# Designs tried in a protein design chat: VH-VL binders against q17rb8r558to768. Part 13

Target 1, 211 residues: q17rb8r558to768
Amino acid sequence: TAELSHLTKNVPIFVCTMAYPTVPCPLHVFEPRYRLMIRRSIQTGTKQFGMCVSDTQNSFADYGCMLQIRNVHFLPDGRSVVDTVGGKRFRVLKRGMKDGYCTADIEYLEDVKVENEDEIKNLRELHDLVYSQACSWFQNLRDRFRSQILQHFGSMPEREENLQAAPNGPAWCWWLLAVLPVDPRYQLSVLSMKSLKERLTKIQHILTYFS

## First folded at step 5 (VH-VL; framework fv_romlusevimab)

Design s14
Fold by ESMFold2-Fast, scan of step 5:
Structure s14 (fold): chain C 211 residues (1-211), chain A 121 residues (1-121), chain B 108 residues (1-108)
Amino acid sequence: as target 1 above (211 residues)
Amino acid sequence: QVQLVQSGSELKKPGASVKVSCKASGYTFTSYAMNWVRQAPGQGLEWMGWINTYTGEPTYAQGFTGRFVFSLDTSVSTASLQISSLKAEDTAVYYCARGPYEPWSGEFDYWGQGTTVTVSS
Amino acid sequence: SYVLTQPPSVSVAPGKTARITCGGNNIGDKSVHWYQQKPGQAPVLVIYYDSDRPSGIPERFSGSNSGNTATLTISGVEAGDEADYYCQVWDYSSDYVVFGGGTKLTVL
């Protein structure tokens, strides 16, 4: 229990941008405090840290996403590029500080599984409908914006056979949320949801607004 | 950081036109809907409609069609309300208010300071 | 058309708890937002989605919504809380945002 609790206590937090499960998040690290944070993460073997957007009241938001370090590149100009990918989502329970960077005690989030067969069927139908709407939205973007998205985020992930296999639901939902031109407040709202049905419904409403 | 700054007060005669502007700053203008709310002297708040800042499409509440026009200039993050053929009953403070992309179901979290429009003979 | 009913005025002594009601048919099925408006000023959002509080709003402000009545509760009332308070919902049938008539809170 002590080792499990260490995964959720005094977690280092990079206060910068939104991060999402399965979505790549490359970081340019030049500040000494964050270089130290990354180094410690690698040396301790955890190879992960939390990512949260800033917040005027609490220094950073109440929800975030863990980032897993895949690689570190050192650039000629002295910057470090940290190749990360989004992992588990979390809720912030307590805020702290360590050597100039923020820390938090956190609670991990997972989607609540739907077990009723009729509800699973309805969820699949909603999923397929919203996925089609997302594809239509992306295809109808101006070429310039589509090219920028492809360069930074890659192509939209394909539909998954089992919608509830991953604790965070289908990967395409998170890719889409990363590329939609919505305020971080709405992105944070969707990130905090524990219902795939609720998340798909919210994404559908966002898509309708931008269509 | 988020601010909505409206144009100054107007005194008009019946039959004239007025244009009220609302300049937004401190956020991505097209990520939020802009709502218009009216308040007659000594009365409560009355929702007039909204404009989708991403598409430019306005939606008017019943009673605010025809003489009322919502428009945008996204290059300067400004929403505008034009009222034509002014009537005495148009005398009110007009507010712009920021709402979510579905403003009919969400909160108005930031408001302009209001523009007083007085219509008198 | 959907109507939200608020008492025209509520009086409360400093330090006591004020409760401002917003009545509507099956209002518990809707999301209620609350605004504070001081004389000569624009409204300020104090509660959204029934019970959530925006950043910067004191913990003394809370909300609830069930059945036919939503309630804004202000504990430990201060002189600075004196204002008009408006509730707001969206009505699906009319496709219209509806405000209550407002309640004047007097702290004396």
Scores: ipSAE 0.000, ipTM 0.477, lowest interface PAE 16.2, mean pLDDT 87

Design s15
Fold by ESMFold2-Fast, scan of step 5:
Structure s15 (fold): chain C 211 residues (1-211), chain A 121 residues (1-121), chain B 108 residues (1-108)
Amino acid sequence: as target 1 above (211 residues)
Amino acid sequence: QVQLVQSGSELKKPGASVKVSCKASGYTFTSYAMNWVRQAPGQGLEWMGWINTYTGEPTYAQGFTGRFVFSLDTSVSTASLQISSLKAEDTAVYYCAREPYDLWSGEFDYWGQGTTVTVSS
Amino acid sequence: SYVLTQPPSVSVAPGKTARITCGGNNIGDKSVHWYQQKPGQAPVLVIYYDSDRPSGIPERFSGSNSGNTATLTISGVEAGDEADYYCQVWDYSSDYVVFGGGTKLTVL
């Protein structure tokens, strides 16, 4: 009986934390406005909403990631437990409000494909180098960090043979960005990138900082 | 309801050993880390380390290596702390405390009632 | 090593607002948790992730964390709020859980 929301217009926005393509984002929801938003998403059949971090100049950041609802449990004491996974990235075009929660008109982001054969070879070399650095960083983490990461996010995804098969690039990049202990400003910067080369370069710089 | 129930008070002589237990109920034992925190008489809270309930691996804070051993019995949802070669400086209330496996946070949402260990001649 | 600094004592009249501070270098970049401990009892989590409240904790308990100072605020203070209050962070660089020294709240 509820009207469906447009895919790119008046998209409900949960203002809370960073979210990334393919990465699990479990949520514990207490606020009535967000419980309403999630319930409505389920009832209308969209089973999706946007996730953005807060912003001091605007109510929330200019970039975010869609979350797809995998499972939900509403508890009688006012708690809601929502299992979600990151989907498409987006850029915010217009901000709004509905029933106490934020909304946005958005455009989805996709990586720009590299077509030149020599550039593709260079991209693969950079990818392999950064992936090796990521594996070394994770394997050398103390047990506390490793255990928390494995429980929350699972194992680091394996390398993909075709780096440009997915619109958002390799899944391991997003898994890594979710687990690195970096300022949301840096995470937001990487989320907004449309170049896999630029993203790999930035991730490499972050890994070097924590080496 | 979530509960952490600890063993009773102990009075020991220097050089003895003691084992403090912490029995968990009301949740999946292996889905939460168990931390140990002590409090000497009239002092603040001091973190001793944690044990990974999923892997069984303990991690000790710098001052708690050697004489202190964290262990688990997952079949009865119990974490234990053993202190060997007791010293007067070990006199304290020892708490177990539950921690979700959330990244970068480290809150202790439920605590045992505490076990008083007194070491005196 | 990372250090959290709390005032040893805070006194407040019933019905007034108490503020307990927790100082740390760039503590605003960390998640701060607060515990209440009454004499002879185990600590109880009253605020987690800077400002979130566990179920069962009254709305008059609130928290903030910015720059070099985190603050636990208790509005409409009641006699039953007399306790020691501890702030706590987990420090990534040292892999150490750090507690503040505690603040004794007295309601007079």
Scores: ipSAE 0.000, ipTM 0.463, lowest interface PAE 12.9, mean pLDDT 86

Design s16
Fold by ESMFold2-Fast, scan of step 5:
Structure s16 (fold): chain C 211 residues (1-211), chain A 121 residues (1-121), chain B 108 residues (1-108)
Amino acid sequence: as target 1 above (211 residues)
Amino acid sequence: QVQLVQSGSELKKPGASVKVSCKASGYTFTSYAMNWVRQAPGQGLEWMGWINTYTGEPTYAQGFTGRFVFSLDTSVSTASLQISSLKAEDTAVYYCARGDYDLWSGEFDYWGQGTTVTVSS
Amino acid sequence: SYVLTQPPSVSVAPGKTARITCGGNNIGDKSVHWYQQKPGQAPVLVIYYDSDRPSGIPERFSGSNSGNTATLTISGVEAGDEADYYCQVWDYSSDYVVFGGGTKLTVL
């Protein structure tokens, strides 16, 4: 589409941490280049920028997630407090620079929809099993860690009626991936997946390990 | 609505001092940085530095340390530039210009009308 | 230390298109702002962030920035566009504002 095409070239990239669809990502920024990037995003009306982790070979990773700016406070002492939430996932096609911050040409990622009735039934069964395991893991977490997670990420999202309604799959999967104590390389691998079945399978393996 | 109004022209002898003022109106004074830009006769624009209107902290470009002092009076929304030990080479039009709080965006959206400072015998 | 280079003058006939260049090492990696200054007057911002126009600036004014050259383009030039034009960047590495030397636009 014309709108999506416009948001895919020279996209500003904040190179810092993992971000996920629907998951809050609060930022505290004091570097001049990133304050400029955020202010420019607001002034142009896009109110979005990309988030990628660092990569030793390519300066930043080949996959990331868009962050939508919900609120921002530019403080006179050079600090910025930015309230964001994760949006669409993307793959990096071309890297660039602008005023000291990275930019990229990107393509957005969407899960491949399962059409076969037997496969949909199996996906639903897998989903329900993994969701139950996730709930058990969270309930058995020590009170201190549960409180920290609730404060920072909010409560675990409820099950969605249609598993394939959203392009990125169920919100609870991304919430869980954000709170699980796993290596960023593994998180990046899961973020890049275009199969809900593959994502649920990997999440299940992680949960089994921590159970 | 936004206005920056500068003090009138000055004619000074070498060795004297001068103070140029810039009074802001139509916006919250402490929410924007104030920049100073010099233009010598027939020459281009030269950035002198800026002052943080909230903290009062000045930052000077390399050529403008020592004799040049940026200051504020926030009670009257006024920024000032003082030049001591005036030299003939200080003859110029001095502009104040409003910038982003910390120059992070870089553009100057509103300018004062300019103050001509002439230094001669 | 960062330097912006502009031609000293550009001449254009009324109704034609004027192009004023601003050269800088990898200037395409920076955001360029453009100012118009008429004799005896303060500069006026006409383009910011390479290509955006402030309220009140005609659509005839446009900008671009790529590689080592930024360009201010004025289409359908009018006599009232005669002025000096300055490009400007904020240089991240030095934390300094840098102006080009200025270009005098003459409409003949």
Scores: ipSAE 0.005, ipTM 0.520, lowest interface PAE 12.5, mean pLDDT 87

Design s17
Fold by ESMFold2-Fast, scan of step 5:
Structure s17 (fold): chain C 211 residues (1-211), chain A 121 residues (1-121), chain B 108 residues (1-108)
Amino acid sequence: as target 1 above (211 residues)
Amino acid sequence: QVQLVQSGSELKKPGASVKVSCKASGYTFTSYAMNWVRQAPGQGLEWMGWINTYTGEPTYAQGFTGRFVFSLDTSVSTASLQISSLKAEDTAVYYCARGEYDLWSGEFDYWGQGTTVTVSS
Amino acid sequence: SYVLTQPPSVSVAPGKTARITCGGNNIGDKSVHWYQQKPGQAPVLVIYYDSDRPSGIPERFSGSNSGNTATLTISGVEAGDEADYYCQVWDYSSDYVVFGGGTKLTVL
């Protein structure tokens, strides 16, 4: 019953890029509509808004990620510098508009928890294998590309002891998805998954392709 | 927007060679596999294989080894199909199609317009 | 080799619902994709992963897949839907792509 539990209807949507749970998303905002949207988010105390990639059919995609405002600077020339981090994922139920920016009614996504002990063991084995493949892929990148990734996204998150503690699964999966040269349409497909096993399997296939 | 533009139609004699090209635009070329699909006159779609645009490694379906060669020129975002020692049964429309191999994403979301290759004496 | 079976043709009156089947052994364990091909044109993806629609494809196109049969359903059929429809699966274990033989949809 947190204050944020009511943030499911008429949620403001920033239509721009992919965003992922736990991944930083710094924004430089110059458009009046989005500056207004961010100010309202701060004034209401929610300090978050949705981020969706553009879609030619519906203005924006059916899935997205909430961004939580960490810091904001309103510059004298009207620009805003906004430091955000990805939070909960969501599915769009209804689209709307408010003062020039998009809105949506949404439902939040969470991974389905695996309860069977044998399946949990297999999930840990898959996780460890894919994590090792990710580390290998990253270390084998040319120094220039590796440096650019470290500068923009930071280092790859460490393995988590409890793979199912977070509702969106391990943070390193989302960091990796942000840095892999994969089309946003496929990133969107992975973002929409409710199964950690399916997500790890997909990431493994992507890594194999780029190895 | 995403486009795959193929080279023009070809009329060849048996024993000749042909090279069909497929130029991609509107996306990062190396992030997607390129597939080749053949359609003989009045027939259905037949998968020929794919090429990994990141590594350059081709994979051929059974029946498309030997005379068929998939290649890339990454600098111009172009995939090519070469058919050597052409035979009458090679007469078909050849399509390139974009895909990413995985059970979860094995669809071909964009297709070239097709290149008609006719082999006749 | 794995085989997908489609009826060669299906006829439907305008405004009615067309159902095009794709039969395969345990096809419900595979992901099925559907393509529309009009005469002289390249195929266009209309359904992927059994039931998902690409941007630009009308909601009257839907799909299902269970057991030994996948189905493409087109409700409120329009004349512009006349085309050949192909189902397709990818079997990662066998490392090959299979297309169905195609179904010619005729309206009226």
Scores: ipSAE 0.000, ipTM 0.456, lowest interface PAE 15.3, mean pLDDT 86

Design s18
Fold by ESMFold2-Fast, scan of step 5:
Structure s18 (fold): chain C 211 residues (1-211), chain A 121 residues (1-121), chain B 108 residues (1-108)
Amino acid sequence: as target 1 above (211 residues)
Amino acid sequence: QVQLVQSGSELKKPGASVKVSCKASGYTFTSYAMNWVRQAPGQGLEWMGWINTYTGEPTYAQGFTGRFVFSLDTSVSTASLQISSLKAEDTAVYYCARGLYDLWSGEFDYWGQGTTVTVSS
Amino acid sequence: SYVLTQPPSVSVAPGKTARITCGGNNIGDKSVHWYQQKPGQAPVLVIYYDSDRPSGIPERFSGSNSGNTATLTISGVEAGDEADYYCQVWDYSSDYVVFGGGTKLTVL
């Protein structure tokens, strides 16, 4: 819709955790300010808001991810259970406030498309290698950890035939980044990347460390 | 706050052994590699190797195999460096330093205060 | 094996700008990190990834890296900046850390 296409000014920001494109992000909301924020998002028809981690220099980080509201349960005691999924990534241009919650003017991020055929071939070779390493890492996890990941993040996404069809690259990259025990500074760095090649390279380095 | 606190200075005789400990706090211990760096008196920084705190696998730089052993006790977030059959040339300040082994995480963002090991008779 | 070359010493007057170089073959293709070490103290990371500054490091410290030379620049030098400065790269292909020989900065 038009609102989804043009939500870039005074975007409501939930300051809490990392969020990633295509990755589920279930929320349990107690704070009145965030309950109001979520209710407004639903009533205006946007059904989305931004998610950013806290930042020591600013109130929240310079990069984040939009969350699309899929379902909401408003409980009688005032709590809200919100089922969301990650959407577009963004860079923060300007910070603001509204009724106790943060807002931002944002610019959406998209991966820079690789056009050269030799570079596309090299990218696919890198992708397939890293995907294989990711599968091996996940298959070798202890059963209880694998079960916890499946419950909270769902199954690892399948390989995509066209690596550049989605503006944020393959879904499995973001699923993997969400489940790897990586420092938030590095997670944020990877989220901010506009190069699929650079992202795959960083993910490969992380997998090598945890393999 | 991230801190790496090392054990106190050691004065040893040739042929003895020493264990230098590095206790980490303020972060998830297994998410970062622990590196060891040596500095002989009046000399520069010399990388000795690292230990993968997640797998327990050590990697030694050339010249630091055999007598040098990196180990972990993850239950107390501690990495240790053991030196056997001490020689006078082992006299140095030994530092632990936090980092990730890869191209983009090559920086050592936090260092222990250093442990002076002196080998003399 | 990869080698980083630093001048052994650099002298600068208080309030002036000090420049410490780190030479390496195609070092501009690598990420360079810089450490400050004062006598009797552990090294402190002052610049990482060529030009980024850790929290708590004053804006007087900056870095650059291109071609065969990386440079640490300290503007408005203070007596407290006297220290040894080391550049460092991590070569992923060899899985080996390389330090420069160090540069002693003297504030006259």
Scores: ipSAE 0.000, ipTM 0.516, lowest interface PAE 12.2, mean pLDDT 87

Design s19
Fold by ESMFold2-Fast, scan of step 5:
Structure s19 (fold): chain C 211 residues (1-211), chain A 121 residues (1-121), chain B 108 residues (1-108)
Amino acid sequence: as target 1 above (211 residues)
Amino acid sequence: QVQLVQSGSELKKPGASVKVSCKASGYTFTSYAMNWVRQAPGQGLEWMGWINTYTGEPTYAQGFTGRFVFSLDTSVSTASLQISSLKAEDTAVYYCARGPWDLWSGEFDYWGQGTTVTVSS
Amino acid sequence: SYVLTQPPSVSVAPGKTARITCGGNNIGDKSVHWYQQKPGQAPVLVIYYDSDRPSGIPERFSGSNSGNTATLTISGVEAGDEADYYCQVWDYSSDYVVFGGGTKLTVL
């Protein structure tokens, strides 16, 4: 329902890894707190929870991504196998706790639309350039690393006709960010950006460094 | 049509043993934990522990170690509670209750009707 | 060991609202489940995860949980609501299930 899709208060948070819009995030859950969290999400019909990396100051990071539960296999030995995919990004407003897992009041993030025609033209040119650099970087990876990426993340998404159709921008940007061998601090910084131009520029700099 | 059906009432002397059974139907037995809850006359609910229906591994609350044994017969979807060396203070209604896979979530959505165990001389 | 405190009894007139409290240290950080037990019967789950209602439970039953107190609220109380009510949590630190002492709701 629409009400469940716009959950913003006391959102359950899985503190583990980075998650990104449109990117699959398969989870194998053994910890009691997270099995409870996932079970509750299913029972309430929400079928969503937040994912954040840990933070030394505040328990978990100020930004994260919602995960939508696609499928769940509860194993009798207590393990849960959860198939999820990244949804909306968010900023943390308040932190809480529930049955040993973290909660948060959140604000969803969207990219700011570029309205100026010259800026839109420049954005398309930047996009095409960075996409080509991304393809070259991936094709030139050693076979072992390329195989590992394909196994865990699948193929790089193709270009999208309209760069600003989705509130989070093109899917390939998030796939790439998930696979780049970059410090999690940089991944978190990029996740928090509300400008597609800034995100493409940062990705380009990372690609140039690893080229 | 989930049902938990418990064995009938028992009247025992101190020092005897008793076995209470709980037969499950209407769901996959091994997919849910079975909990045991006791209620002494005029008293509240007291959690005794649980048994993992897939592995057969029991977990007992601190007050229920030693004389109390949780067991399973998976072939007939039945969980059992055995109490040895019965004492007067064991007089209570004993309930089985279906919990989640992970007991840690704790809600009990279906309960047996209860088995009254009376220990008297 | 974690302890839940309930008042032993609550009285309410028909059609009025009954509130049954469950006190515990930082209970707002735990999920609270509520059971109704009528004389001679097994308990029935009426609220789970603080405020969620099982199928078949009337909308006049609701729950809340914040700080050190969880509350079961029954609006438009009917004679058939007369029962003992128990709160329950799972205590993460001990990995134990804990019940409150129970509250007898009298409708008169």
Scores: ipSAE 0.005, ipTM 0.540, lowest interface PAE 12.0, mean pLDDT 88

Design s2
Fold by ESMFold2-Fast, scan of step 5:
Structure s2 (fold): chain C 211 residues (1-211), chain A 121 residues (1-121), chain B 108 residues (1-108)
Amino acid sequence: as target 1 above (211 residues)
Amino acid sequence: QVQLVQSGSELKKPGASVKVSCKASGYTFTSYAMNWVRQAPGQGLEWMGWINTYTGEPTYAQGFTGRFVFSLDTSVSTASLQISSLKAEDTAVYYCARGPDYLWSGEFDYWGQGTTVTVSS
Amino acid sequence: SYVLTQPPSVSVAPGKTARITCGGNNIGDKSVHWYQQKPGQAPVLVIYYDSDRPSGIPERFSGSNSGNTATLTISGVEAGDEADYYCQVWDYSSDYVVFGGGTKLTVL
């Protein structure tokens, strides 16, 4: 919509880690270029910037996720923690630079809505099956790994009644992708998907591998 | 050490204008937001808004637009609050308070001593 | 507009523990800061980001924040702790700072 068209050109990019819709992404910021980038994001009122993993050929990956700034914490040791949460996913159209940090022209990604009644039924069945498998995986983790996940990512989101209400699909899918020990190439592939069915299928394959 | 020193008390007639200043020292002035907080007699703290000390851009809370102006003089590390067309309801202690780096969070780690503005005929 | 609710007053005997609450819808999802204000003086930050303590603030001061209630706890209360206490959040949806109405702590 109109808001999205405003923040699609020369978007500041923090090249660091994978980020996902609805998932917290706390950042420890100390580099001057990124301090300046974040300061500008706050000062302009957008309070958001893009997050992409590095890429060997193109400086950073072709897909990423917007991070929305929720708060800034100052630590006793002189570091700043920027509390962010993942927002909209995007595809990179053009790369640039500004004052030592990367920028991009982007287009936002949304899941393609399934409208056929039989396909919606099949999607719900797949969703419920994969969600149950995810719950079993998490409940059967060693206590120390579960504690680490809860501390860093919080609890697994509950199931949503309408699978297609959110443009990025159910929140628990992204929480799970953040906590599974998955190769970044596969994480990026899943982030780029515009099909909830494909994403659930891929997540199911990953869970089966670790079960 | 960080200090915020405000100008002295003011006694004004309704319709007059007043300018309250807040001089900062002991830190890089442009690295922290400056906030303004009002406290009417016997009442609680009320946030008025803040000014971006790096850009000079002010942001006002609803209820503090029009008659209230935040400004800076970075050459002397001073932030100012001007109130025009004073009303009896403007009688309060006005505080400046330092916000955090990056201008996002609302914690105020250092406060000025306060400036009492009394509006009476 | 986001609202923070504090009790107007809390009384505590010396050496006992005082608890001052700050109520807000889903306040546990926000960072809460606490200020102490003595008569005729400017507020002083005593707790920031829910539970962190600034340099110079005694260990007797602690904070917590979960669900709809944040709490400032002062253990082993001393006469010098008598003051007004204010909670404060930054509401990112409105981009406004919100203060609670304040709680007068009386050490009897």
Scores: ipSAE 0.000, ipTM 0.424, lowest interface PAE 16.1, mean pLDDT 86

Design s20
Fold by ESMFold2-Fast, scan of step 5:
Structure s20 (fold): chain C 211 residues (1-211), chain A 121 residues (1-121), chain B 108 residues (1-108)
Amino acid sequence: as target 1 above (211 residues)
Amino acid sequence: QVQLVQSGSELKKPGASVKVSCKASGYTFTSYAMNWVRQAPGQGLEWMGWINTYTGEPTYAQGFTGRFVFSLDTSVSTASLQISSLKAEDTAVYYCARGPFDLWSGEFDYWGQGTTVTVSS
Amino acid sequence: SYVLTQPPSVSVAPGKTARITCGGNNIGDKSVHWYQQKPGQAPVLVIYYDSDRPSGIPERFSGSNSGNTATLTISGVEAGDEADYYCQVWDYSSDYVVFGGGTKLTVL
């Protein structure tokens, strides 16, 4: 469809921070170029734009996450307060520019489904183990840091019965990546994975490192 | 900009000790492991081990236990390698290298300039 | 202990394609990283995760990894590519990082 085609070509890119599927990403926007970008996204009806971290050589990273606009307030002092939530992940195929902000042609990422029953059982076992490690890590944080995380990111999502129902895997994985004290390089690596098993394994290694 | 800056060259006698430092800047020090790699004259790269910069726990490759100590001073984003009871075969260029917090992916994306340690009588 | 084998030297004419191999048992099941080292300088990462390029590395550099052999390919070789090249893996069973012995690329 035309809507689908528009969402993969000349996609507006906000170059700022990491974003993750299902995770809220509230933005305070001051720059005129980004206020224009957001206004255009609303007026065209797409209500979406890409979010990528900066890259010293290529202006922004090869992987990112779409942000869906839930609400926006344009304030008289020039600020825009934008309530967004992470959607689909993407890989950058081609970079461009429009009215001072970056654009990209993109390819959406989805996890590869595991079909074998034994592999699904093993995936569930790995998932449950890593989820328990995540809960232990979070509960063992100093009260001050735990309260700060709850204030900014909310509580950890509950476990999902069907691990492969969502194309990006369980929501708690992305919540955890948002709160773990890892560099954007590691976050980008995990964001780019199309295997839930690989993502859970990497998250497990991260948790072990910070335990 | 990520930089790893190592201490200057050292000339030591057998039996002495040496401490090589590696000061990191331009990134969150505790989010990456620090690896140590040795290169003897005319030889290839040899991995010595790594230190978890978040916990402070060192892991040594076989052959680098006992005389070699990896340590941190997180307040100044510095990792250090100490070699005690120096032997002639310790003569090498020692590199610090930034790697993933674990060894699953394993690449070293930034390297210090190297510190030459020469052990001679 | 896991061992990576590289040819000690490879010679190539300017503008031609150089191929540097890294042999290891079931190396295709591991992630291979490649480093370039010029005399008196620290190594520089040129390929990671078998085939990905770091920012700033020319598109002439590419990598592959399958079966028992990983390959670093440098197309349109330039004089400035002359260096020692090292492959590297992490061996899960030993929890060790392993480097190949290095290959000296000569551009003549």
Scores: ipSAE 0.000, ipTM 0.507, lowest interface PAE 14.4, mean pLDDT 88

